# Ledger of designs, part 41: VHH binders against F-box protein At2g26160

Target 1, 331 residues: F-box protein At2g26160, of Arabidopsis thaliana (Mouse-ear cress) (q1pez8)
Amino acid sequence: MEKPEWSELPGDLINLTANRFSSISDVLRVRSICKPWRSAAATPKSFQCNLPSSNKMIETVLSPTTFFRVTGPSSCSYKGWLIRTKQVSESSKINLLSPFFRQLLTPSQQTLDLLKFEVSEIRQSYEIHIFDKYLIQGVIGKEGPSHILSRVVFLDNLIFAVGQDDKIWCCKSGEESSRIWTKIKNQVEDFLDIILHKGQVYALDLTGAIWWISLSPLSLLQFTPSIPMDYDGYDSCNKRLVEYCGDLCIIHQLRLKKAYIRRSQRTVGFKVYKMDEYVAKWVEVRSLGDKALIVARDSCFTVVASEYHGCLNNSIYFVDNVRKSVIRMKL
Key: E = the ipSAE of ESMFold2; O = the ipSAE of OpenDDE; V2 = 0.75 times the mean of E and O plus 0.25 times the DockQ between their complexes.

## First folded at step 18 (VHH; framework vhh_7d4b_2)

Design y2 (from w7 with G104P; at its last look DockQ between E and O 0.46; V2 from the best seeds 0.54)
Fold by ESMFold2, look of step 18:
Structure y2 (fold): chain B 331 residues (1-331), chain A 121 residues (1-121)
Amino acid sequence: as target 1 above (331 residues)
Amino acid sequence: QVQLVESGGGVVQPGRSLRLSCAASGFIFDDYAMGWYRQAPGKQRELVAVINWRGSSTEYADSVKGRFTISRDNSKNTMYLQMNSLKPEDTAVYYCATLESYEPDTEYDYWGQGTQVTVSS
């Protein structure tokens, strides 16, 4: 597989701008000039919360992160770079990060000169960091399991989350000191993912069925049938929701089960499905056309490949191991 | 480049103390829970002590509880392990790691190179 570096800012770009940002006034100027950067910085707040798991609350930090396309001053090309940003707490400053590895793109005393660049917001997302003391107490000193929270979604004054019990919970977003989580009732399924799509919240269950979340009353309504689950060699929990060309799609990352890990790469391939609502049938998406799919740990989205340096169309970019490079697969 | 660098290991007599340090760079240290793992010869790597992003919550393996203290200084991007009343069974390579997963050497975590601690008379 080809492993391009288009998702990383070039070193010469960083060095060129390194001495331009020397004060708080430079950061404030970037904030006031760059409208999309102001939006990312103006809704601050990494915040601690306690996400539910049955009768227990799990220490969690939700950290807003935004993906941008950045086009440089060179050549006035339509091509740009993909970056991730996070706001520094209690500050107007932002950190620039690699989109896949959450690595800082600049040294602590150097910054990117955003006054010379144009930016376009691609997607807002949330990094989720957990400290599950109950799981830790059960496994410390042993080889233990791992579990990764999928997503949190904000809609109006509500936060929706998949709890550690694999159920959907909801709370009001305006309460900073104490959050009262309500479990949506009658959840007979376990859930893997949740997404905001066209102003509505959708959830993906373990079987590959999509559910719509109604707000009045707060309930789950099955929106699609299940997809057939693929077979014995793969982890069953690697399904995600993504919006592709205005449609809600399921991405199934075909990862070998840990019992079969004798290879340097666990991911064998991807399947992408969309619902043909006319015939109520899952249809495999055989080509992404002029687009590429970006599969980061905390976000999954599409880009127009020609708008990015080194990005190939009809391709999926992902990481199997944060200590290794980005991998490309053609769909 | 993400980097975790352990230091402070060495050879000590039983009953003595050592302090390990883990210097972090290349990522936002304040966002991550952190842990110390150890691996004795011929054994699998085990999680020994953990600390949340603020330093307000910690957990320890039973074998070290009361003797080891994990701490962090976010202003210095550094985590510590104070190891008191050391025993020969504490002999191992000690690794600093992020705790996005509680499983050793997972694809989601960054790891240091390790520092040797030897407790022998």
Scores: ipSAE 0.609, ipTM 0.828, lowest interface PAE 1.6, mean pLDDT 74
Fold by OpenDDE, look of step 18:
Structure y2 (fold): chain B 331 residues (1-331), chain A 121 residues (1-121)
Amino acid sequence: as target 1 above (331 residues)
Amino acid sequence: QVQLVESGGGVVQPGRSLRLSCAASGFIFDDYAMGWYRQAPGKQRELVAVINWRGSSTEYADSVKGRFTISRDNSKNTMYLQMNSLKPEDTAVYYCATLESYEPDTEYDYWGQGTQVTVSS
């Protein structure tokens, strides 16, 4: 049986099939087949999406980004590189970026043939770009936790975000021109982070409790208790959600303010907490084992350290100031 | 490597015009809001003008409002500052920068080396 040339598939079937691909890697593969497939399988593009705010002076752009493991053509090494890809807003071009920074890994004029590499998808995310018009007035950002970049989750045709009011908002993703944000009703808590986990949306409140977002009816239900730990010795604790070994965990990034620069905080440590399901208590994860935790601006995730160049086991990689930093977890 | 390169500065008489350019490379230009800063001798750096990703939104410092126009050409990865009706008070080093504020404690903004603008009679 002559292997049907995929290029000869009827357009309707191509469209139906292409639209079902959810992973960016699959989309890329599909797009590499032929022009009809490429046309049918559109890559997510950056789009302007203002976060829920009454403040018209703040504009935001959401840009889809994907973290990949890339290995060289000569599979002589099982180790790969952690790379982030980003779609250019108005182009079909995908750029390779540093996972921690916004720097291009390749010159914009150079094309990389990914077919020569082994590429595996790690995580999809959305980078949030913020344009604050108040900057012109000398107002740089809001004082508070720096969790704005992680405050967006896409689920099906919905977008969830933590608004400026620290509440969870929802809007329809397909309506670019008239996105109406709706605040979830009856929220009593303030929220710091939001994550997609196992097809569900969860939010982290200020107390360290995780909430589950019900889609029908649209509501918040407390999923976990609060974390009892108080960090009185630290100036700030940035709390984020992360999936670790299939479980939803909480990261506490402990920071100290530098005395002279209100805006400059130094990360001095991390705490990772996992819920013990048996006792319904948060337990500190003291070791990441063979894993490394990546704390990027818009995403947190774990990787097998040995699979990546420059990754140490039981380590947390994060950005502090303008530098990539690493902290080894204390056993 | 991320680079911002300013050009177009110079010495001009009051009332004249200059057009500054900022050529960007090493990042996805279209995804970043951009701005112009200036720093006069002995003064703090101040934001002069800002422009959003697509150029559909701009804001200006009061001191330059009506005289300066910020624009961008994303196809060229270039941002511009048209400076009209220049005044001696506009004398400064002008810097091009990205205006992405992420974490307050993380500085992800990129800066150029600056271009000198001198307005003198």
Scores: ipSAE 0.510, ipTM 0.756, lowest interface PAE 1.1, mean pLDDT 83
ESMFold2 (binder alone), look of step 18: mean pLDDT 83; pTM 0.839

Design y3 (from w7 with Y102T T106F; at its last look DockQ between E and O 0.28; V2 from the best seeds 0.00; counts 0 for: pae E 10.5 > 2)
Fold by ESMFold2, look of step 18:
Parts: sequence; structure tokens; C-alpha cells
Structure y3 (fold): chain B 331 residues (1-331), chain A 121 residues (1-121)
Amino acid sequence: as target 1 above (331 residues)
Amino acid sequence: QVQLVESGGGVVQPGRSLRLSCAASGFIFDDYAMGWYRQAPGKQRELVAVINWRGSSTEYADSVKGRFTISRDNSKNTMYLQMNSLKPEDTAVYYCATLESTEGDFEYDYWGQGTQVTVSS
């Protein structure tokens, strides 16, 4: 089998993998994205950070990936498409990825000249890659940032990530020789997610409590109580942080415990919690209103549903690994 | 569509050489560390060699160190395994894979179908 023809022209082809939020199968072909994107957003660079293990240094790479909203120049459409991109590290070319997967979009017959399209950045995320056969195989344990569920936040000259051991790790973002992963000391809880919100870094623990990260000294301090435990028969370890209407919210993805199913796990629903600051208690968000949640592996964010083709309000879009597809659930 | 396709396997006498290729498509090859794995009859799959995303760092299993050389050509989205001084115990099906996790989600842990290498003696 040969490499695909579009590997030299990554911005000429696009195939929207919008399973179940389009009434018809739209197939788009992208001619070029590089030019509009250089004018719309600064291109982030990959970072190499080192992880000490025994008496050697393991290389890790943080590769940026960016979500954009793309709208046509036509005066008759205010709706856009959600796309995900990644720069080829040694060139100015930009590869299009599936929004929910790290897969390059397959070439199509349709051509879309993105030189005439408007783009706006939604958010930037990162992929973590680790080069060490023993760490990846689990031989030397669970050290360093998680390469499976990449959760990375930058603040000032620091990089924070959720580790494979469910602890928060930190790395300075300066010159490559100074980029060393270290674990923040004295962590009493396990963490599931991390987010930058209003200039502060917050971490979500297994119980659904939010902690903030103090930079002076570098430490974790509990910020909220735990969410109400509503997971009898469900795994407790599928929670994410998201901004919704300016507030931090917790999304609990409800999936059945493996002991209850001999087949692969599947998601049966979601709970969303917001802190009611007046009574200092968690309350369930029963409706997202005119918004939807996008739950990708390395990013979780809200969108206004009416601004996107095929996006339904009050909905959560996520990846179902059993079906290897994007699924919509109404909240 | 993501694919990893191995080629270059075959039957060879002890002491001879083979060169395996792994052609990659459907993902950004330059951003992944890659590896070669092998599985001999009746044995568990084992990691043979690893190469980082730039090709600047490599590691090998002790059993092949000094005999095998892993390399990559990012302009061709291809990884290679040069196997010199082959021994009967090198007989196995050889797989290429991304180095995300062998226990991870299929979406992030891509494998080829394998190519047979037989050292006949």
C-alpha cells in the first residue's frame, strides 16, 4: 500500500466526519488552508520536554492542535464548520484533522477554496507523545504526563499536565535544556482533568472537587467540595472540566462499570454540574439551552449550536470507542 | 483512513540480511514515535526497536542490538528495519506500530497486519 496523494498537499482535501449531526453526507475538498490561517492565527510550535526515569532522560513532545470555526464568504450563511488542524513541524503547511480524532481527513471529490473562507480560533490543545518502549509498555510504571488522554495547560512559563499516575506534573517552558517534568509535591488526591479559566489553573479530582494551582509556592489547594455522588453502577473516573456561560462546570460521563458488562463499556448518559455560589452547593445543569458540548479526547468546550452546520442545541457530542464514531446525546 | 503496511519479509538463510518497510498513511507521521514488534510462534509479542519522531534517537531489544537498525524517512512517511546477521530465533511475524500504547484505544494505537520473516537454517 502506498501513501495517499494528499500527503504533499494537506490543505487541499477535507472530509467532514460528522456522524449523526448531518442529515445528508457532505463531502468537502479543501484546496488550501495555509494562506487564510497565517492571517487568522499565530502558529504554535511543538515543545520537547524531558522526563527523568532512573538514570536516563525520556523524551516527550507536546504537539499543538487547534480547533477553528470556518465560515463561508457567502452572505446567505452564518453557520460554519468545526475543524481541527495541526502544523507540519518544519513547514508552514497545515494538516486538517478530524475534530474528534487525530486522523487526517480523507481526500474527496468536492473542492472547497478556503483561501476565500473566514476562520476563527476556538481553542488550542496539545497531543503528548512519549519515546520510551518500557514506559509505554508499562514496564517502568506510570511516570510523567499522560500520552493517552492529553490534558495540558500553559500559564506563564509553566506547563501543567495530568500524569499517567493521575497526579499533576509541571514543566518549565523555557529553553529545551531546562524543560524537565517534575511532579507537584504533596498531592493527596488523584486528578482527572485540568483547565485554564480566567487566568488560573484548575484541576479536577476523582470525587469531583476542583482544586486551583498556586504558583507561589507551587501547590494544589482545594477550591470546591466534591460533587454529589451519582454513580452507583457507574465508573467514577470519567469527569471533565468545561467553561459554560462563564463558569466552571463538571461533565460526568456516565458509563457502566466493566464488572456489569462482559462487552466493552459504553456511555449511557451525562450529568453536568455547576457551583451555585449563593448557596455554595453543586447544582445539576438540566439543559444547555442553545449550546452544545464538544467532548474530544484532548479538549472539551462549549459551542453555540446555531453557529455550526448540523449542530443541535442542548446536546453533547463525544467519541464512542466501541463504535469508533461520534455520538450525540441530548442532555 | 489510517493504515500501516509492512513489506519486505520472506524466507532467508541464517547470516543473511532482510530490510523491512512500513508505509504509513492517514495520520501525521512526523509527530509519532514508531516501533517494530515481533511475535514468534508460541511466544508473546515483543518490542524489537523504537525510533523517535525525528529519527534522532533509537533503542533496541538486547537480542537484536548490533544486528538490527531502525530508521525512518519522514518525507516518504516510511519506517525501516534493516536486519543483518539473521538467526533462526529471529523467525517471527514483524509488525510496525505507533508508540502511543499497546493497551490504549484502537483509535490511538495503530498496528500493521504484519510481515512474515523465516530464517530456515
Scores: ipSAE 0.000, ipTM 0.366, lowest interface PAE 10.5, mean pLDDT 71
Fold by OpenDDE, look of step 18:
Structure y3 (fold): chain B 331 residues (1-331), chain A 121 residues (1-121)
Amino acid sequence: as target 1 above (331 residues)
Amino acid sequence: QVQLVESGGGVVQPGRSLRLSCAASGFIFDDYAMGWYRQAPGKQRELVAVINWRGSSTEYADSVKGRFTISRDNSKNTMYLQMNSLKPEDTAVYYCATLESTEGDFEYDYWGQGTQVTVSS
């Protein structure tokens, strides 16, 4: 029996099948097949929501984004490109973006046939856009603690966020503009980051301890001890969660204030810590080995350096705010 | 490459109107809040008006409130500034910019080259 071409599948089956794809890569592939499949395969939509805040002057937009490894058709090369994809508003159009910058890699009018490329998904993320109405008043952003932009996690039908109060909030994910955020009860710590790891949500507190978020009952449980760190030599330490070699690790981004520009901090180093499960202590990771750490705005992850153009072993790639360029730092 | 191109500036008499346009390219326009800045000679650049992603929310500097209207057409990747009842003090180079409040390490500000607005009798 000649295998029916996918394009000849009944619409109902297409719809049924398309709705089962959870991977954005699969969705992209499906969308590349033909018009019926494209129509049936929905991409995650951007939605507007306010992060948990008592401040109504701050609006946010969450936009799903995915990091991909892309290899060219002609490239006999084992190396690919790290690319970010983003859906354009509510349209079915997906754009290719720089992993570090919010720039389009291709002109908006150009379409890329992904069938000609090898595409593999690296990580799903959610970009957070913030509209601060106080900006009009010349109030350039409150020196608030670090990375509100990375403080969102989607798990199934739930969204978790670190609110402006540095507490963990959750709400039901949906297309509804009016999301009701609920603060997790009995939080004693302030939190810096949140991550989805192995299907579970974890949060990083100010002390460097990781907390596990229980969904039933909705609660926070301390998962790791705090990281003792002497910060006396640095003006700030930005702490983020990252998966490394299957383990949840903490990145310390060490910064110094530039004397002349109050708002510009220079990254002078990184430390990565991994929990030793046997002794229940944090151990510094002194080498990433063949891996590179990508510290993007809304996501941190590791890649095999040799698999990517422009990536070197034992390297951390991040955006320097002053230079507006990607910088490599050796761990 | 991200580009913002302002247009619509010119020389007008007090009380007249101008409409500025900002054409955006190189990024996902709908995902960014936008704003207009202006810089008068010898003065610091100041924010004039801001608009959220869908245009449902706008804010204005007190100096232009009631006279200026910021809007956007996402289908055209264009932002506008309707300037009514122009005053000499509105004379400045007007800049289009993306507005991203970055708490933390990542700043993405894109600016246009600006368009000159001169209000003189």
Scores: ipSAE 0.575, ipTM 0.783, lowest interface PAE 1.0, mean pLDDT 84
ESMFold2 (binder alone), look of step 18: mean pLDDT 82; pTM 0.832

Design y4 (from w7 with Y102K T106Y; at its last look DockQ between E and O 0.46; V2 from the best seeds 0.51)
Fold by OpenDDE, look of step 18:
Structure y4 (fold): chain B 331 residues (1-331), chain A 121 residues (1-121)
Amino acid sequence: as target 1 above (331 residues)
Amino acid sequence: QVQLVESGGGVVQPGRSLRLSCAASGFIFDDYAMGWYRQAPGKQRELVAVINWRGSSTEYADSVKGRFTISRDNSKNTMYLQMNSLKPEDTAVYYCATLESKEGDYEYDYWGQGTQVTVSS
């Protein structure tokens, strides 16, 4: 039986099939088949929206991005490259970017046929771009540990965000032009981060407690206790959520202010905490083992270090200012 | 490599106009808000104008409001600054930059080398 060429599938079937792909990698593969498939399998587009705020002077753009492991065609090497893809907002083009920086890995005029490579998806994310009109007025934004750029989660047709008020907001993702943000009711805590974990949305509050977001009814329920650790010796502690070995963990990024540059903080260390389910206490993860933790601007995730070029085990990769930095976890 | 290249600077008399261009490469231009900075001799660098990703929103320093117009052509990866009614006080090196918020602060990820604008009689 002559294997039907995928290109010969009826358009209706193509559409039906293409719409079922949720993985960016699959979408990319589908798009590489032929023009009809490419048309049917649209990648998520960047869209402009404002994060929940009463401030009209702040604009945001959400851009879908995906982290991939890419191995060369002559992959005599088991090691791959960590790369990030980003959809150009108004085009069907997908660019390859550094995982840590917004630099293009390939010249804009060159196209890379990913079919020639082994590509595996690591994580989907959304990058938040912020345009603050107050900048022109010399108004320096509120100094705070808030990772506003990472505080967005998409789940199905919903988008969750930590608003400027440090509260969790929700809106329908498909209505970009008329997004109505709704604040989840009865929030007592302020929140720092949001994550999608095992199909559920969780939020991290200021105290280090994780909250589960119920969709029906839309509500927040405390999922974990607060982290007891106080970092009095540090100028700031940025707290983020990360999935590690199937568990939801909290990253404490410890920072010190540089004496001469009020705006520049230097990361001096990390603490990673995991919940011990048996005792319902946070336990410090002192070793990442064979894993490396990637603390990117819009996403945190772990990778098997040996699978990537330039990755060390038991290490945390992050960006301070404009430099990629690595910290090895102290045993 | 990320590059921002300014052009269009020069020496002009007061009341004249200049149009600056900033050609961007090495990054996704459409994903960045952009801005123009200027630095006069002996003065601190100041923000002159900013433009959002699509060019639908702009803001200006009070000193240039009504005289300068920032725009962008994303198809050309180029940002512009139309400077009208130039004054001697506008004399400065003008820099193109990307605008981005990072961890609650605004950072400029990329800068051009600048172009000199001199307004003198």
Scores: ipSAE 0.574, ipTM 0.794, lowest interface PAE 0.9, mean pLDDT 83
Fold by ESMFold2, look of step 18:
Structure y4 (fold): chain B 331 residues (1-331), chain A 121 residues (1-121)
Amino acid sequence: as target 1 above (331 residues)
Amino acid sequence: QVQLVESGGGVVQPGRSLRLSCAASGFIFDDYAMGWYRQAPGKQRELVAVINWRGSSTEYADSVKGRFTISRDNSKNTMYLQMNSLKPEDTAVYYCATLESKEGDYEYDYWGQGTQVTVSS
């Protein structure tokens, strides 16, 4: 279907903004004033690394990407648009991308600075690109590779990743020494997702249990029991972590189990689980109220629906993997 | 709009050379590993050559190794396949594609429409 109205800055506004600047000097001066586009702390940069998987190292690029809510000129409606951005390497310029895909908002890779808009940072995440030569060597001459993209989290001077072996690895960031990855010991489960929540790193295992990652010593501590696994015939690998109303929740994207077919099946529904800490039991979230969930390719987060043009309450917006389009489902 | 457009196919005699091009638009080309696939009539599509985002790592199917060379020019958003010493078994429709891993069991590859290569004697 059509791109959601709220999910991209209108093209005519992008073109008007792009025509304002005549030099890099002008862009750098204006960028230094616009605090939402320049963080006070060090901004993570794209870097190439070898991400571990068992006894192998996999060529990887980790590229920071940021989601913003943007609103038009002052005295406008408080409704806005959702965009994804990436900085152009070694530049003050920013590429504007579709929030659900890594598609450019302009056809010519035009680089834009947005100065007349009010912006609110929603979430910083990482795009991950993998070149797994070992997998490729095993499948070349056939249908081609099938990878699972790893997830990464930065905390202080550390990088945490779910490797291609479904295990959690840690290393120091930003330096040549960041090439030394350590597998966290005693991982009895496979992991699906990792998230930074209230200054702590949490991981989601295949059974739907959440684990807390301790830094001193580096270890995993089970934080919740597993969610109910009563959905026979559904793929168990389509679970993600999201922060919702200040709490960690699990989103289970319901697709029929892929028994003998490499291609994914269409999403038929969602279940959302929240931990009731008083009785230590998972409960199903039956309504998102005035909010919507954004299930993007590399990120999963919540928005207040009324803050976006055309965004509906109690809705989940996700990518239909068969049609490669954004779909809305009411929870 | 993401678009991949192949060109350079044609009919050639065995032993000759052909150069395929793949022009990309609508995405950040420099972020993607790329590949060439081919599909002969009645056969399954096969991956024959791959190249990482910088062009510093490549892999080839045994059937083309030593004869085909994959390359890319990120300044032109273009990938190439130099095909030397062509054989009749190289006859196929050739497709360029991004090599993006599945995310959450999704298929995120972008594909061209293909260009025909025919090697006949």
Scores: ipSAE 0.481, ipTM 0.767, lowest interface PAE 2.0, mean pLDDT 73
ESMFold2 (binder alone), look of step 18: mean pLDDT 86; pTM 0.867

Design y5 (from w7 with T106L Y108F; at its last look DockQ between E and O 0.54; V2 from the best seeds 0.00; counts 0 for: pae E 3.3 > 2)
Fold by ESMFold2, look of step 18:
Structure y5 (fold): chain B 331 residues (1-331), chain A 121 residues (1-121)
Amino acid sequence: as target 1 above (331 residues)
Amino acid sequence: QVQLVESGGGVVQPGRSLRLSCAASGFIFDDYAMGWYRQAPGKQRELVAVINWRGSSTEYADSVKGRFTISRDNSKNTMYLQMNSLKPEDTAVYYCATLESYEGDLEFDYWGQGTQVTVSS
């Protein structure tokens, strides 16, 4: 596989913005970055947003993050760079991060002058950090269970999340010191992912069925049938929701079950499924066309490949945690 | 760009103390749980102590419990390991690392280069 370098801001772009500013407001006078943070005053600014059903053995914190496309000065092409940003708590400062590895792009307190560049929001997401004492005790030589990673979505004044019990929980999004999470009642399935799509919240269960979340009353309604499981030897929990060409799709990251590969997992491929509305059946997507899929640790989304430097069509970009690199696979 | 730099290692007599430091840069330190690992000559790397992102929750290997204390100062982007009552079997290279639980496994995104601790005689 080819090791792409397309997702990082170039050093000369960072060098161009090494000037000092008297306030962050001078740096953040851009169309997209200022607008989302200004209008999202009800968005949690705390890094201490515990997930539902947490106990002392499993601690989880949500850290808000936003993916942006940054295009250079007018002398540059239409192509841009993918970056991740995080707002510094209780301030107008923004940290610039690598989209895949969560490393700071400006660690020496240098400032990117975004007034000279165009910035477009791709999506808002959350980094999920888990401190699992059961798993840690297992590594230290004590027995303990393991747990899966959770997902969150915002809609209006509500936060929806997949809790540690693999069920959907909801709470109000205000900046309170404590949050009151309520579980949507009568959930019979376990859930893997949750997404905001066309103003509605959808959840993905273990079988690949998508559920619609109704707000009046709070309830789950099955929206699609289950997807076929194409490969029996693969881990069933590596399915994610993504929007592709305006449609809701399922991406299945094919990883060998841990029982076959001890202490490591390797991605061997991907399957993408789209609902055929006419026949009400899942159809495999054989080509992404002019798009690419970005599979970051806590987020999965599509981009138009031609809008990014070094991004190839019909490609999936993901992280190989064993090799600590970004890998491209052609669909 | 990302750096974890251990310091404070050295040669000490049994029963003495050392304090290791791990200075972090290039990432948002407050977002990560952290751990100390050690590797003795001829042995595999083993987890010694772990601390969550706030410093409110810790776990220790049985071999060091009661003798070692992990701590962190998020204002200084630094993690510490206070090692008391040192024994010859604590002789190892000590590494700091970030710690995440991901897909039922512990993942360590960033590692330091290590600092030598030798407990002789």
Scores: ipSAE 0.461, ipTM 0.816, lowest interface PAE 2.1, mean pLDDT 72
Fold by OpenDDE, look of step 18:
Structure y5 (fold): chain B 331 residues (1-331), chain A 121 residues (1-121)
Amino acid sequence: as target 1 above (331 residues)
Amino acid sequence: QVQLVESGGGVVQPGRSLRLSCAASGFIFDDYAMGWYRQAPGKQRELVAVINWRGSSTEYADSVKGRFTISRDNSKNTMYLQMNSLKPEDTAVYYCATLESYEGDLEFDYWGQGTQVTVSS
């Protein structure tokens, strides 16, 4: 029986099949088949959403983004490039971006045929764009509170966010107008980060403890103890969640204030902690081995360094906000 | 390459109007809030107006409120600044920039080269 060409599938089947693709890579592949498949395969759309806040002065846009490894047609190199894709809001167009910057890798008028490349998905993420009117007003001469960047995780039809109140909120994924944020009850801690790990949502509190979010009932349960770290020598410590070797780890980004620029902090180091399950204690990861840690604005993840151009072993890559450049630090 | 190109500047008499344009390329225009800055000679750069991603929200400096209107056409990757009732105090180089709030700070990742606006009798 001649295998029917995918392009010849009935529209109904195409629609049914296309809607079942959950990975961006699959969606991209499907969209590359033919026009009917492209039409049927919907990509996650960016949407404007106000994160859970009592403050209407802060607007937020969430944009789906995916990190990919792309290798050239010349199969001679096992190394690929780390790239990020983003869909243009209402269009079916997907753009290739730098993993660290919001710069297009290709001119807007050029299209890349991904079929000519080997593409593998690394991580799905969501970029958060914030329009903080208070900050804006501050710059234009009015004083207002500063907004802390919230974190968002999507799980199936749910959205979880660290709200402006540093609490975890959830809402159903859907149309913008119908989004009702619900604060998870009985939260005693403030949270810094949220991550999807192994199909579950975890949150990081200010003390460095990881919490698991139960969906039924919707609740938070402490999953790990607090991290016993004292960073008195640093002006700030940005704590983030990352998956490393299948484990949920915590990244401490150590920062110092620059004397002359009140708001600019320089990253001076990183520490990575892993939970030792046997002793239920945090242990510092002193080496990433053959891995590199990518600390992007909206996502942290590890990669095998040798698989990527420009990546070195036991290295952390992040953006310096002052220099607007990618910096490498050795762990 | 990311580019912001301002245009529409010039020399005008007080009370007249100018319309500035900022053409953007090299990034996803719709993903960025945008703003206009200006820098007068001997003065610090100041934020004049900002607009959110879809143009549904705008903010203005008090000095230009009611006179200036910021807008954008995402289909053209262009932002505009309609400047009415211009005053000598509005004389400056006007810059287009992207605007983003990040970790409690405003970031301006990309800037144009600026366009000169001169208001003189």
Scores: ipSAE 0.745, ipTM 0.886, lowest interface PAE 0.7, mean pLDDT 86
ESMFold2 (binder alone), look of step 18: mean pLDDT 84; pTM 0.854
ESMFold2, look of step 19: ipSAE 0.329; ipTM 0.753
ESMFold2 (binder alone), look of step 19: mean pLDDT 84; pTM 0.849
OpenDDE, look of step 19: ipSAE 0.566; ipTM 0.793

